# Ledger of designs, part 42: VH-VL binders against q9nrl2r1430to1533

Target 1, 104 residues: q9nrl2r1430to1533
Amino acid sequence: GGVHELSAFEQLVVELVRHDDSWPFLKLVSKIQVPDYYDIIKKPIALNIIREKVNKCEYKLASEFIDDIELMFSNCFEYNPRNTSEAKAGTRLQAFFHIQAQKL

## First folded at step 3 (VH-VL)

Design e5k (framework fv_erenumab)
Fold by ESMFold2-Fast, scan of step 3:
Structure e5k (fold): chain C 104 residues (1-104), chain A 123 residues (1-123), chain B 110 residues (1-110)
Amino acid sequence: as target 1 above (104 residues)
Amino acid sequence: QVQLVESGGGVVQPGRSLRLSCAASGFTFSSYGMHWVRQAPGKGLEWVAVISYEGSNKYYADSVKGRFTISRDNSKNTLFLQMNSLRAEDTAVYYCARGHFYSTRSYYGMDVWGQGTTVTVSS
Amino acid sequence: QSVLTQPPSVSAAPGQKVTISCSGSSSNIGNNYVSWYQQLPGTAPKLLIYDNNKRPSGIPDRFSGSKSGTSTTLGITGLQTGDEADYYCGTWDSSLSAYVFGGGTKLTVL
């Protein structure tokens, strides 16, 4: 609970941001650069939004934090075909997340 | 060889149903979104429906909403279009088409097309 | 009526340059990437251009695409008799949640 869990969430999101494969996930997908994205993805999310939610104490349970990270990966795999650099980065970053999330 | 082969077309009376199939070969079917596009005799291309590569998202043209259902079986490399309550204006050649694999910015663009299957709705 | 407007026909001689226009609105061409398709008589369509100006492998560089505002154009230089076909623009329409095609342009090569 509380401060302890928020510290753990902040540490994990910082680790994800610093990972080499975080580049597709750092900020919300640009509607100008990728205009069909928001027609396909109904619940867009990115690491900057998740970090903001952590800082505002919006996650009450570890499961809520994990669900938002998993939504981010799910969106990546839904939009991006399997052999794209985005999908490959997502696969590697998700594996890293699953290892780190064991601390939660 | 990358190939899409449509089947299931025919001549049917208004109000009846048909199910079209599209057999995919030569590529990893489960990695691609898939489309149905139709063309009435002497007319232009009309988009019908799309299904995402995992099957979770589906979209339809307004002219077919509530009557047609797109689906896929990734284990069998097959795309389907269930066509209910057929009307004379549904008469067309129906093409299946693969979403463009490398076009993340134009997800619904179509790079591989079948030869089409003809559906004629007449009394 | 199509939501994307193309001229019904265009004609040119071999070796000439031709451009085919396609006009839409902010909900389609204005905010989304466009593709162009070629359909030879009696055949299935073939992708010529995707993401406004990119060519698939095997499409010669004499085919080009461009987009400005709510309009897009297909350019064909060094026109050949084998280019005689119907040409379609296409894009996603965000307000319809649907892919839309232009009405098609018949290119006649004299």
Scores: ipSAE 0.000, ipTM 0.579, lowest interface PAE 14.8, mean pLDDT 86

Design e5l (framework fv_erenumab)
Fold by ESMFold2-Fast, scan of step 3:
Structure e5l (fold): chain C 104 residues (1-104), chain A 123 residues (1-123), chain B 110 residues (1-110)
Amino acid sequence: as target 1 above (104 residues)
Amino acid sequence: QVQLVESGGGVVQPGRSLRLSCAASGFTFSSYGMHWVRQAPGKGLEWVAVISYEGSNKYYADSVKGRFTISRDNSKNTLFLQMNSLRAEDTAVYYCARDSLWSRYGYYGMDVWGQGTTVTVSS
Amino acid sequence: QSVLTQPPSVSAAPGQKVTISCSGSSSNIGNNYVSWYQQLPGTAPKLLIYDNNKRPSGIPDRFSGSKSGTSTTLGITGLQTGDEADYYCGTWDSSLSAYVFGGGTKLTVL
């Protein structure tokens, strides 16, 4: 990807960060606070990591960016039971992402 | 109905031990991290300890490290605080509280609190 | 000593608005979600705000939270005499591996 794709990824990440349902996804889950998280989740990721990858031009294809966002949601649904506030926030934010991602 | 009920408080002399209990009801106790918080007479809230939902991870305030032990029995829906080598400055109302985030994303808040049990360390 | 700084007191008349501040550092407020608690005289604390700006069921929309950098604020509009209480901010401190509370702010409603 080029300058136009990087700008689009940055814009979308910023919109996700500003969304009311982004709170479970802003930063990596703390190993100190939730020690079993990394026993269950083998590919941890969060919006701050994705934004850093965008800034460092690490996404070569739009599909790679989309895959990282989808991994983030997949991790949420794997770790958190369906009826949790985390899973509900993830469901709403994922729906918002799918609408916005059509522009990529 | 969701509730937490503390017990085991009392008057105790310095250097002795006391064990507090917190009985949980109305929710799936084994799904939540649990905290102990204390408040000295006329003072603010002071966090004491937390235990993860499965019981494998524990954290303590520096003021109680090596003297207090937090534990839980998920089969009995009960949280405990074993307090050894008690000091006058441990005098406080002790609250148990449920971690608000289902202990999944870290210990950022407490949504259900007991009414507290009073511990007085004197004479 | 408290690692989160709050003013010791604030006062206003019924119907007015108050803002209670809470200042910390990158290891606590800057990197973690903040909660606010209300403690009425002689009672246990009650959660008012979680995750910086969310209200538990049953908390009126007169109460609001916000976070900017290493500081957070609790806003209360339409003050009522029943709001007279001590208010505490709280969060996890990653450097201490401990939950920390602010020193508390006593709200007096004329």
Scores: ipSAE 0.000, ipTM 0.584, lowest interface PAE 13.0, mean pLDDT 87

Design e5m (framework fv_erenumab)
Fold by ESMFold2-Fast, scan of step 3:
Structure e5m (fold): chain C 104 residues (1-104), chain A 123 residues (1-123), chain B 110 residues (1-110)
Amino acid sequence: as target 1 above (104 residues)
Amino acid sequence: QVQLVESGGGVVQPGRSLRLSCAASGFTFSSYGMHWVRQAPGKGLEWVAVISYEGSNKYYADSVKGRFTISRDNSKNTLFLQMNSLRAEDTAVYYCAKTYHLGRSYYYGMDVWGQGTTVTVSS
Amino acid sequence: QSVLTQPPSVSAAPGQKVTISCSGSSSNIGNNYVSWYQQLPGTAPKLLIYDNNKRPSGIPDRFSGSKSGTSTTLGITGLQTGDEADYYCGTWDSSLSAYVFGGGTKLTVL
């Protein structure tokens, strides 16, 4: 909660979006392209949704922001086998996130 | 050259066991759910079992629950069906089949099928 | 008795159109994607349609699928003698936690 925390969340989301491994996470998975995704994943989320929540001041605690980012990674690993390009990107981006989240 | 090859069928007496194998090649076996489907002589397709890509989720037709066990070895690209307490009604050609969609979508359509292996249960 | 209901047989002449129906319930066709399979005599089944209305690579556009409510239909136009086969609809049944097939429809091209 506060101006400093909102700025830190925005900065971290921007860093995630700019990362080479962000491509599976930039926006919600398309039901047309991946028809069964929403049968498996009941709480879909993506970086564009998280950034919108930051901009609308919907995160009151750093833990709430971190939980949404972790949900995004959890969804990736639940849907995608470990040897897919999506899961590999998710693994690398999650490691990057864990390092950056220490600043929160 | 995506293909599935079944083996292990044969003639067996009621109450005995058989283990079927399905060897996969030409695709990333560990990324797809796998099914067993059977067909009795002159009859239609009957679904038997499915296993998730990682092997943790399994579902069975009511007719085989408690008697059949589906398993997989991703390091060997091989699917198995352990059939215990066999009955005359289990007589069929057994097909293994790959789910069309990747991941946990194993309950969707099946795009690659083996040629089948014949199991005959008779006294 | 199958969970999904198909007519046991259908027949038409070469060059004609045929439709094969498949009826289910909300726990299967109504809530899940449908596939259609072709089985030529003495062969393994072949996927014709997936996700209600999509064709895999190599399936001619003479084959089409559609879904409405708890029913699905396979359409075949320009019938050829080589289309003589058994046709099966299939889908996941959420209440049974099982994949289910229709009883099959034998297509005869006379």
Scores: ipSAE 0.006, ipTM 0.585, lowest interface PAE 12.6, mean pLDDT 87

Design e5n (framework fv_erenumab)
Fold by ESMFold2-Fast, scan of step 3:
Structure e5n (fold): chain C 104 residues (1-104), chain A 123 residues (1-123), chain B 110 residues (1-110)
Amino acid sequence: as target 1 above (104 residues)
Amino acid sequence: QVQLVESGGGVVQPGRSLRLSCAASGFTFSSYGMHWVRQAPGKGLEWVAVISYEGSNKYYADSVKGRFTISRDNSKNTLFLQMNSLRAEDTAVYYCARELRYGSSFDYYMDVWGQGTTVTVSS
Amino acid sequence: QSVLTQPPSVSAAPGQKVTISCSGSSSNIGNNYVSWYQQLPGTAPKLLIYDNNKRPSGIPDRFSGSKSGTSTTLGITGLQTGDEADYYCGTWDSSLSAYVFGGGTKLTVL
């Protein structure tokens, strides 16, 4: 909902961006370096997109914000094998997110 | 200190071939994707091709696909464009450009450009 | 036949503000980051804006970018004679598997 909830979303996104495991999630995956990504992932999203949506007040409910963050992690685990640095970073960042999301 | 220098341009007749080179210095060439972009006299920018940092992935504009081949030699910090079956419409200044990226947080943009080399296809 | 549409020219006086638009589709501007490039007469293009609205080191804050849906805009305030140039928007097009540029906008500072 309100201005208070949107402020909390902004704080949480900033903490995710600062986390040392955020590197796979900062920007949309490049088609040039990962050409098959967009053949597999139909709803691409990244922290920069989510942060822009927060700044434009596009999230009215905490559930909408959480859904976009979880989509980001779901995409990571769908595309990247478990033994990759991307999947390992995603696992740790998702755990951090779940702890922080309890404050929403 | 980061620089790109193109060479290999010239005047050729239709149907002939040219090989362009782009010498990179001042950065770790093997860590960056590289683009070729051209500009016909008095016209706008037209993207030609891109090659990934390791050389395995390549993409081409439809207008050059099947005629041009992009390649690189990371041991020599050099990018190449082999241009076969040249046509009058390939007449342009050809620029090489570096795609900026770090890890998986990379963007679709070119942050460093060479000065260009001129290719003229005419009789 | 440019995939991204820009006005062919814009003009304004020194000290004024000008905006240059660039329109695309969901396969390019709608789903990818947009860049703007400046080309001074007789020179190679120079990156002016990246990630829709970020400036590289050395680019004055008079230059700004914005993106909304399938369109992007370059804003230039406090125009100077040295800003006379051609300006190009650019982005990746996922359906073409190609980088695409706008047709270019010639800025004349009167």
Scores: ipSAE 0.000, ipTM 0.581, lowest interface PAE 12.5, mean pLDDT 86

Design e5o (framework fv_erenumab)
Fold by ESMFold2-Fast, scan of step 3:
Structure e5o (fold): chain C 104 residues (1-104), chain A 123 residues (1-123), chain B 110 residues (1-110)
Amino acid sequence: as target 1 above (104 residues)
Amino acid sequence: QVQLVESGGGVVQPGRSLRLSCAASGFTFSSYGMHWVRQAPGKGLEWVAVISYEGSNKYYADSVKGRFTISRDNSKNTLFLQMNSLRAEDTAVYYCARGYYKTFSGLYGMDVWGQGTTVTVSS
Amino acid sequence: QSVLTQPPSVSAAPGQKVTISCSGSSSNIGNNYVSWYQQLPGTAPKLLIYDNNKRPSGIPDRFSGSKSGTSTTLGITGLQTGDEADYYCGTWDSSLSAYVFGGGTKLTVL
């Protein structure tokens, strides 16, 4: 990346966070509420972690940033059955992300 | 087994239209972005269009914008390419291909390809 | 000219090693994941490498990918006659909003 790409990542993360369907993705899944999550999902990630990586300038390439966002969605669809509110939110937010990905 | 089968190719005169279909089987079609890629005789691969897994997001090569429309019917596991105002330079084998990420439009690569259908634009 | 540049041909003897280069810019290879495709004569393309350096299931370790800056390289070791094919690099170009392929490299195994 560069300064321009890091700024674009920040803008995109802010748009994702503000989206109505971001609620399953804002923070890591709670172990006290979903105790088997970490037995199933081996690379947990959430928007707050991605945002911190953006703030620390850890993404050098758009592909690295996209990889982390897609890992977040992949985890959602692996853990949550299709008919859940989480999976439905993930489907809509991922579609929004695909549109916004052109900014990168 | 995972399979893509194209159909609808043929010989057509300049200015006419063709609709290509791609029938998917052996995987959850609605989870994948899908591409059309073409190859003119003796030439390299040329990307044509992509459609997101839900159908709302579409991108086209500049050479086909305004003439070609990509669409899909997830209930029928079928991808389409509507080709209008065909030109001699559209002559090619047309491949449908699956984006390799289940959770993304597959913008970065294509992991499953059909055998192609031939479109010849000639009088 | 294509936006991704490959040599038109490369050749080597059975058992040898070849590398095929692909060069682009920041809007494509520099900022996005690269894939490599093999096209045997008369057949559809086959994915060899995705995400710069990963192999799909069933692709032997003889095939490898690497990316540095705005360039990517496909490496093939232990060349076999069955490796004779056209090889294409490809990636998304964020400036064009389009997937772009290199012009292709014909590999001949003598």
Scores: ipSAE 0.006, ipTM 0.586, lowest interface PAE 12.8, mean pLDDT 86

Design e6 (framework fv_erenumab)
Fold by ESMFold2-Fast, scan of step 3:
Structure e6 (fold): chain C 104 residues (1-104), chain A 123 residues (1-123), chain B 110 residues (1-110)
Amino acid sequence: as target 1 above (104 residues)
Amino acid sequence: QVQLVESGGGVVQPGRSLRLSCAASGFTFSSYGMHWVRQAPGKGLEWVAVIWYEGSNKYYADSVKGRFTISRDNSKNTLFLQMNSLRAEDTAVYYCARDYYESSLGYYGMDVWGQGTTVTVSS
Amino acid sequence: QSVLTQPPSVSAAPGQKVTISCSGSSSNIGSNYVSWYQQLPGTAPKLLIYENDKRPSGIPDRFSGSKSGTSTTLGITGLQTGDEADYYCGTWDDSLSGYVFGGGTKLTVL
């Protein structure tokens, strides 16, 4: 039998982590490197936190998982001007996420 | 019955080209990422390239980048590897392999392997 | 050159236990799921372990995998002569944007 199954959330978050444009999102923004980030962004999140929540089965609904991913992108676009490498990476990764999330 | 069958290998002179094919059957080919992996005589496995299930996103090993092109025809359940500017170091058995998760980008690993096709680059 | 380091060989008698190690870095084993592959002489590789520690259907429970930090191990108990093969670890490497295999370990059952 075909038992090569991951949870849909684990599959998607792993694919986001492995994407070339994931680099701004892998870990929480460093307060040492970016001291004003946490004055502007009130609900920080990153892929490592979302993956931990998936692995602990903390998402009860697909909408909760989607909301955390969308929060991550929203924070990126709020903090980073549109012409930055971070915002451009976020735009491409968000488009990729929207295509994959249609399966949830 | 899930199966992959490679073809197109042979003996070729340095600087020439070959195109390998991999015929898939027994599963929804268009839903899986596909890999090429090679093995030189008496050596270990070396990953060559991956193509995502939709066909537009591709990754290559540095040793083949710019010379090899991975492609797929989902309507024919066939994976291809176009090998240009062949070198003696490209001599190997070439395997096609399926990534083990449906709708995968091809990052997980390989659950179904073909039997391989032999490419020998010699004068 | 292999990005993932395995011992080149291991040997034991029938019925014994062996472990095969595979060492990498944070960009590969440390960040990604690991698979193990068995290659019998003259044959294509076969998936033995996926997602660090899971077995595909048809793989007996005497094969096991584990991952800790940047290293992974394949355990084989109750060795049989039919286990003589090359064993490879494999994973995605984020820094290379490509899949990497270990150099392989030849298991000899004497």
Scores: ipSAE 0.006, ipTM 0.589, lowest interface PAE 14.5, mean pLDDT 85

Design e6a (framework fv_erenumab)
Fold by ESMFold2-Fast, scan of step 3:
Structure e6a (fold): chain C 104 residues (1-104), chain A 123 residues (1-123), chain B 110 residues (1-110)
Amino acid sequence: as target 1 above (104 residues)
Amino acid sequence: QVQLVESGGGVVQPGRSLRLSCAASGFTFSSYGMHWVRQAPGKGLEWVAVIWYEGSNKYYADSVKGRFTISRDNSKNTLFLQMNSLRAEDTAVYYCARDLDYYGSEFYGMDVWGQGTTVTVSS
Amino acid sequence: QSVLTQPPSVSAAPGQKVTISCSGSSSNIGSNYVSWYQQLPGTAPKLLIYENDKRPSGIPDRFSGSKSGTSTTLGITGLQTGDEADYYCGTWDDSLSGYVFGGGTKLTVL
């Protein structure tokens, strides 16, 4: 915990948001537009939620932050077949995350 | 069947505090973002605050920021508004309302409204 | 500039058609879905239109919404005395990080 770790989480979230492959992850999936999503995905999460949790100092450990990011990718791969644009974007963004997370 | 019921309004002197409650029934409360909206006598609707489905993300109107706190207890299907440092201009009917967007990540609007609870700030 | 502007009042006779305008900016109507609300005297608001032009179940097709650029309109055809109410547009404002309502339009059916 502390100021340095929170700054690192904010920097990493900003890097993820700015990545070309972030588009499926910027906001929660709309139930109106994708009605079956919330029948399949029981713990929805997105980059805007994670960023707000960072800003409100809700992550006490780096592992909690990493777990939320990994949950986001897990949800993507559970809902979206592997040959979809969403799953492909998720695969590339997750690889980018794993490289950047080594700095934490 | 789907219902929101506000309570906790009353008459209070300037500078004091009130806590409003909104009891939800007939839907999965934990799956929706929730709003507070107020309306001063003879005036239009003014948005006050919103809270995400899990309670972790909150936004406030500039007029109430630093004085009001929105919170929720998903185990009790209840939304709260803690109002501190009340001013005469906070006098209004306060409505709780359910966000259209499941989980409240995109604030599309409000589809279910309570009947309102009246707050009068008067000396 | 982020405040939504509506005419304060409109009036028409039973059976006629009326439109209510709502003007905003790129940070609100220009970027986000618009909703319209009806408030009958002494009652809570009721959702009439969501996502610019969609009606909730139970709202008759004589109510319609449309959005163009930074403006939106509510159309009401076949006016009835029961339509006398205040009407509000509403949307999220990215610059304010908050939801904003128009000032409201009082509809009188003569």
Scores: ipSAE 0.000, ipTM 0.581, lowest interface PAE 12.5, mean pLDDT 87

Design e6b (framework fv_erenumab)
Fold by ESMFold2-Fast, scan of step 3:
Parts: structure tokens; C-alpha cells; sequence
Structure e6b (fold): chain C 104 residues (1-104), chain A 124 residues (1-124), chain B 110 residues (1-110)
């Protein structure tokens, strides 16, 4: 939506990118390295794509931005077994996101 | 109000099958992972199985793998446990429980809503 | 019965405080969030603590949790006769790919 909301979304994405647990989420999963990922995950997304959408003013409401971040975490938990480093990173990063998202 | 109600327990002979049901109400069932936990007479809690909110990702205790199947029907707000090849050591009160999550987290933070339990007795 | 070790019993007088320990390994407590459960006689378990040290709505602040390394503790202050129950720790175990409970501790309020 507004300039204020855009700045808030950008700040939140930057905080997520800087977090130690962001490594599974920085870029889309490689089809060459993980060929079955795209057979299982039908709506792939990553922080670099979300950041680009923020910069292009594609989010009109905070709910749309939150939905994309939640989709990213949902994909992580759908593909990765709960005992993996990816799922654990996702759990911690999602908790961090929810604390930061209270500012939106 | 938020509640879980188990049914389907009873007395069965070894080698037989039972299907337990858990009816959920008062919350968005499709958003939560669901667990089965059992407790043998005079013993402690033993985790049995979990199913994620989407229904395809499942985990089982080693003691029940290959014999029990967890499933859910989100359109009916119902969780199931199909128990095959029952043994005397499966005798227990079976609880269904909702996995606690805060704002959509999908990890094992605890089980915050429990049913009253349904009793399964496997005896000759 | 379980891979998490709790003392089988603990006792204290009304108004005192008690600490119940739970010991595990790097694959369970060391890597994952811990929860604590209270089970009154003849009832289903009730969640007391989640995410190591957080309380659900309705749980008094005299109940507290903490985690250090591969161990966790439940603290209860201002003991009341109504606290007499079995207490269980619980967490996910990466090596088993499943949830595990401690063996349970019976709290007797004398």
C-alpha cells in the first residue's frame, strides 16, 4: 500500500535476510540440485522474490505480504521433514517473523 | 468452545483391528497438526503418531510402525487412527491432541488441547 | 518407556517450591523446544509450558520452565494441594523422528 507500508515491508525482509536462519529461504531451490522439489511444491517462493515484489510495490495490503512470507514457511515444512536443519531454521525464523510482523 | 472427542475404543482380541475417531470443534481443524498419544494402565504417556495439517506428512512411534495408520478428513473435522494387528501391549487409553502453534508455526511446541480419551483393551 | 529421564517422585509441603528435572540428549532436548504437561488423577494431560519457558493462557506464573543444554526443569512455587499430579516433559527426537515424553514425576504435596 502506502509509502510507510512499503518501507515497513522492506525493513522486515531485510531483518529476515540478515537472520542466521534465513539460509534455506534466500533463493529458490535449484531444480538441478533438488529435482523432486517442484513436483511437491506447486507455489515456490523465496526471500529474493518477496523483496523484488516489495520493491515493485506489488503488495497493496499487509495481509498480502504476510501471506507470501507464510507461504514460504509452509513450503519449507511441506517439503522438509521436521527433524531437518531446514525445518528447524524455518521454525525459528517464522517465530522471529511473527514478533517483527506485530509492527505492521 | 474448543474441544476434541474420541470414540471407537473397546475390547478386542489379539490380531484384530479397531479404528479410533476424534471429532474436533470450536477451531479451524485444517490449520493444526494432530497427534495420538496413549497411556497404558498405571504407566506414563507414550506418543503414537502425528499427522500434519495437510494430511500427507505422517510420523509414527517405532512400536506401531506398519500396524497403525493415522489419517484425517478436514471436511469433517475428524482425525482417525486405524489400528491393525493389535497386541496386548497396545492396551491403553488413547488421547487425540492438537499440536499447539502460535500464528501458524508448524513444529512440535506442545499439545494444548486434549480429548478425554477412549479405552482400548486387547485381551484373549 | 521413554528416552527422557525424570525422577519418579518428588514431594514438598504446601507453600514451598519444587523443581522437577528432565534429562535428554542432543537429538531431543538439545535440538528442540520442550513442553511440560500436568496430569491430575483420572484426567487428560494439560499443557503447562511450551517453547521451553512460555505459559499458555490460564496457567499461573508460579509454574516456570527452563532449558540448559540437554536438560530442562519445571519449577513450581507456592505449592498447593491441587498441584498433586504426574508431570511430564516432552519434545521431538530427531533420531527417532517422533515425539518423546519423560517417564513422569509424581508430585506429592504432604
Amino acid sequence: as target 1 above (104 residues)
Amino acid sequence: QVQLVESGGGVVQPGRSLRLSCAASGFTFSSYGMHWVRQAPGKGLEWVAVIWYEGSNKYYADSVKGRFTISRDNSKNTLFLQMNSLRAEDTAVYYCAREFYDSGLTYYYGMDVWGQGTTVTVSS
Amino acid sequence: QSVLTQPPSVSAAPGQKVTISCSGSSSNIGSNYVSWYQQLPGTAPKLLIYENDKRPSGIPDRFSGSKSGTSTTLGITGLQTGDEADYYCGTWDDSLSGYVFGGGTKLTVL
Scores: ipSAE 0.007, ipTM 0.623, lowest interface PAE 11.2, mean pLDDT 87

Design e6c (framework fv_erenumab)
Fold by ESMFold2-Fast, scan of step 3:
Structure e6c (fold): chain C 104 residues (1-104), chain A 123 residues (1-123), chain B 110 residues (1-110)
Amino acid sequence: as target 1 above (104 residues)
Amino acid sequence: QVQLVESGGGVVQPGRSLRLSCAASGFTFSSYGMHWVRQAPGKGLEWVAVIWYEGSNKYYADSVKGRFTISRDNSKNTLFLQMNSLRAEDTAVYYCARGDIYESSYPYGMDVWGQGTTVTVSS
Amino acid sequence: QSVLTQPPSVSAAPGQKVTISCSGSSSNIGSNYVSWYQQLPGTAPKLLIYENDKRPSGIPDRFSGSKSGTSTTLGITGLQTGDEADYYCGTWDDSLSGYVFGGGTKLTVL
């Protein structure tokens, strides 16, 4: 917790949103466009939800923030085959996240 | 063609209520956050409220908290603003605007705007 | 009062360049992406710049944005009479948990 930790989370989520490979993660997967997604993925999450949790001070520990980001990547790799543009974007963005998360 | 069309404005007495609607067409409405923005006669833009694409997360300007409620019906591609306890200071043209939630444009770059609907609160 | 400060007016001749400033704080411009909007008389606003310096499709490159610290600037080169409008900066404010606009700048092309 604390103001400085929340500022660090805000910086990191903004960096993720700005990354070229963030497009599959900006919002929850559409139930209309991908109706089977929610049969497979039981804990859906996306960067817009994580950003709101940061803004509402819902993360008390850095580990809670990191867990939500990792859940987002885990969901991507569970649903999307490795040869998809989504999975490839997720692999690159996750690597970027791991580098940035060293600052938390 | 991407379009937003507001309706529901009119002349109303202080203390009463109005409900504004914004009809969206030409894009996947359920994928975007939506804003209400107002402009009093001869004044600048004032942000009113935003609702996330799922309808769960909402934020309001301090001037309207407790009186206005933003909502959406994704099955009908429609955004709403319920305005209660109206005051003379609420007199304005009300615009709905699309916020970019899908592409890297947070905080909101409002890229599509309606033409506005006029609300006049007068005795 | 507006949270973001803009000059109320600016003027220049056709073909010249103009710069419109917008000043905020660490909770808004200092922490978040900035957008710029153009409002022609009697019309709805139009997005000119998003994410500090990016142009939407259809916006000519004579419009530019920049951000430094807690301030942002809209630059317009090759001024045309059709550029006469009110210009607004806008961004999210973390302390208010809401979006804020500048007070607006009226551009007159003499």
Scores: ipSAE 0.006, ipTM 0.577, lowest interface PAE 11.8, mean pLDDT 85

Design e6d (framework fv_erenumab)
Fold by ESMFold2-Fast, scan of step 3:
Structure e6d (fold): chain C 104 residues (1-104), chain A 123 residues (1-123), chain B 110 residues (1-110)
Amino acid sequence: as target 1 above (104 residues)
Amino acid sequence: QVQLVESGGGVVQPGRSLRLSCAASGFTFSSYGMHWVRQAPGKGLEWVAVIWYEGSNKYYADSVKGRFTISRDNSKNTLFLQMNSLRAEDTAVYYCAKDYLSEGFYDYGMDVWGQGTTVTVSS
Amino acid sequence: QSVLTQPPSVSAAPGQKVTISCSGSSSNIGSNYVSWYQQLPGTAPKLLIYENDKRPSGIPDRFSGSKSGTSTTLGITGLQTGDEADYYCGTWDDSLSGYVFGGGTKLTVL
């Protein structure tokens, strides 16, 4: 009994979750903590939602998976000013994602 | 066998410090978030703190912020709670508990609990 | 005051069914997965339900969970004397950035 090979998408999501800079992306932004977020961001998404879509086999093409991850980063940069901790974490995690996505 | 064993509890005077330890065995400790949860005599469960699997992303209950520090040593499969400036209301059984999901989010629940260690803060 | 509200007690006879409610808000139950825990007298808590309605391995199917909006319910069918315990709901609260438990419900099996 070893681990069965995980899908490439599942492996990449696990790598993103494990990254030090994943903290802004783990779950949907709280409306209570950030009341204006959903007024500004029209297509909210987070790693927990993307992982659920992977587990349900909802991504038929690598481009669909990549588009959801990029939407997540786009939302971060749209909402958060450049010098915030969130934007800095997003910049570093996005760079890491681009390197890992070469495997897809 | 999956097991958590707490130690370090005792009787201590207000204003003093204690360090609790939680020894893990039977699972890949380094892959799971870990919690401290306490229970005062005859009262319900009160969450204290959490630390993510790699040692970052820590959160504390408002009642302990600035006084307690959670930490872990993945090479020794051990979780710690440093408790400073202890108060009478910190008197409780302290449990360590493992997150259900490997490298997961904190709302998946806690599936493995230790038997607890008793901390009594009194003069 | 507990952030999550449970009734303090519930009772029923062996073989009957009970439900235990837990009410929260949009920042906790409304936004996050809910768990249920059983605590037998003098013992550590045991996870009964995770992800709102799923059972860990070894938990019998007479235990069930459900979530609707900002409330959750634990159902127990075929009640047994060994079910006498305190039951707690729990979830993450986004406003507090912390895990919260309900106040607990004492189940008595007559």
Scores: ipSAE 0.006, ipTM 0.623, lowest interface PAE 12.6, mean pLDDT 89

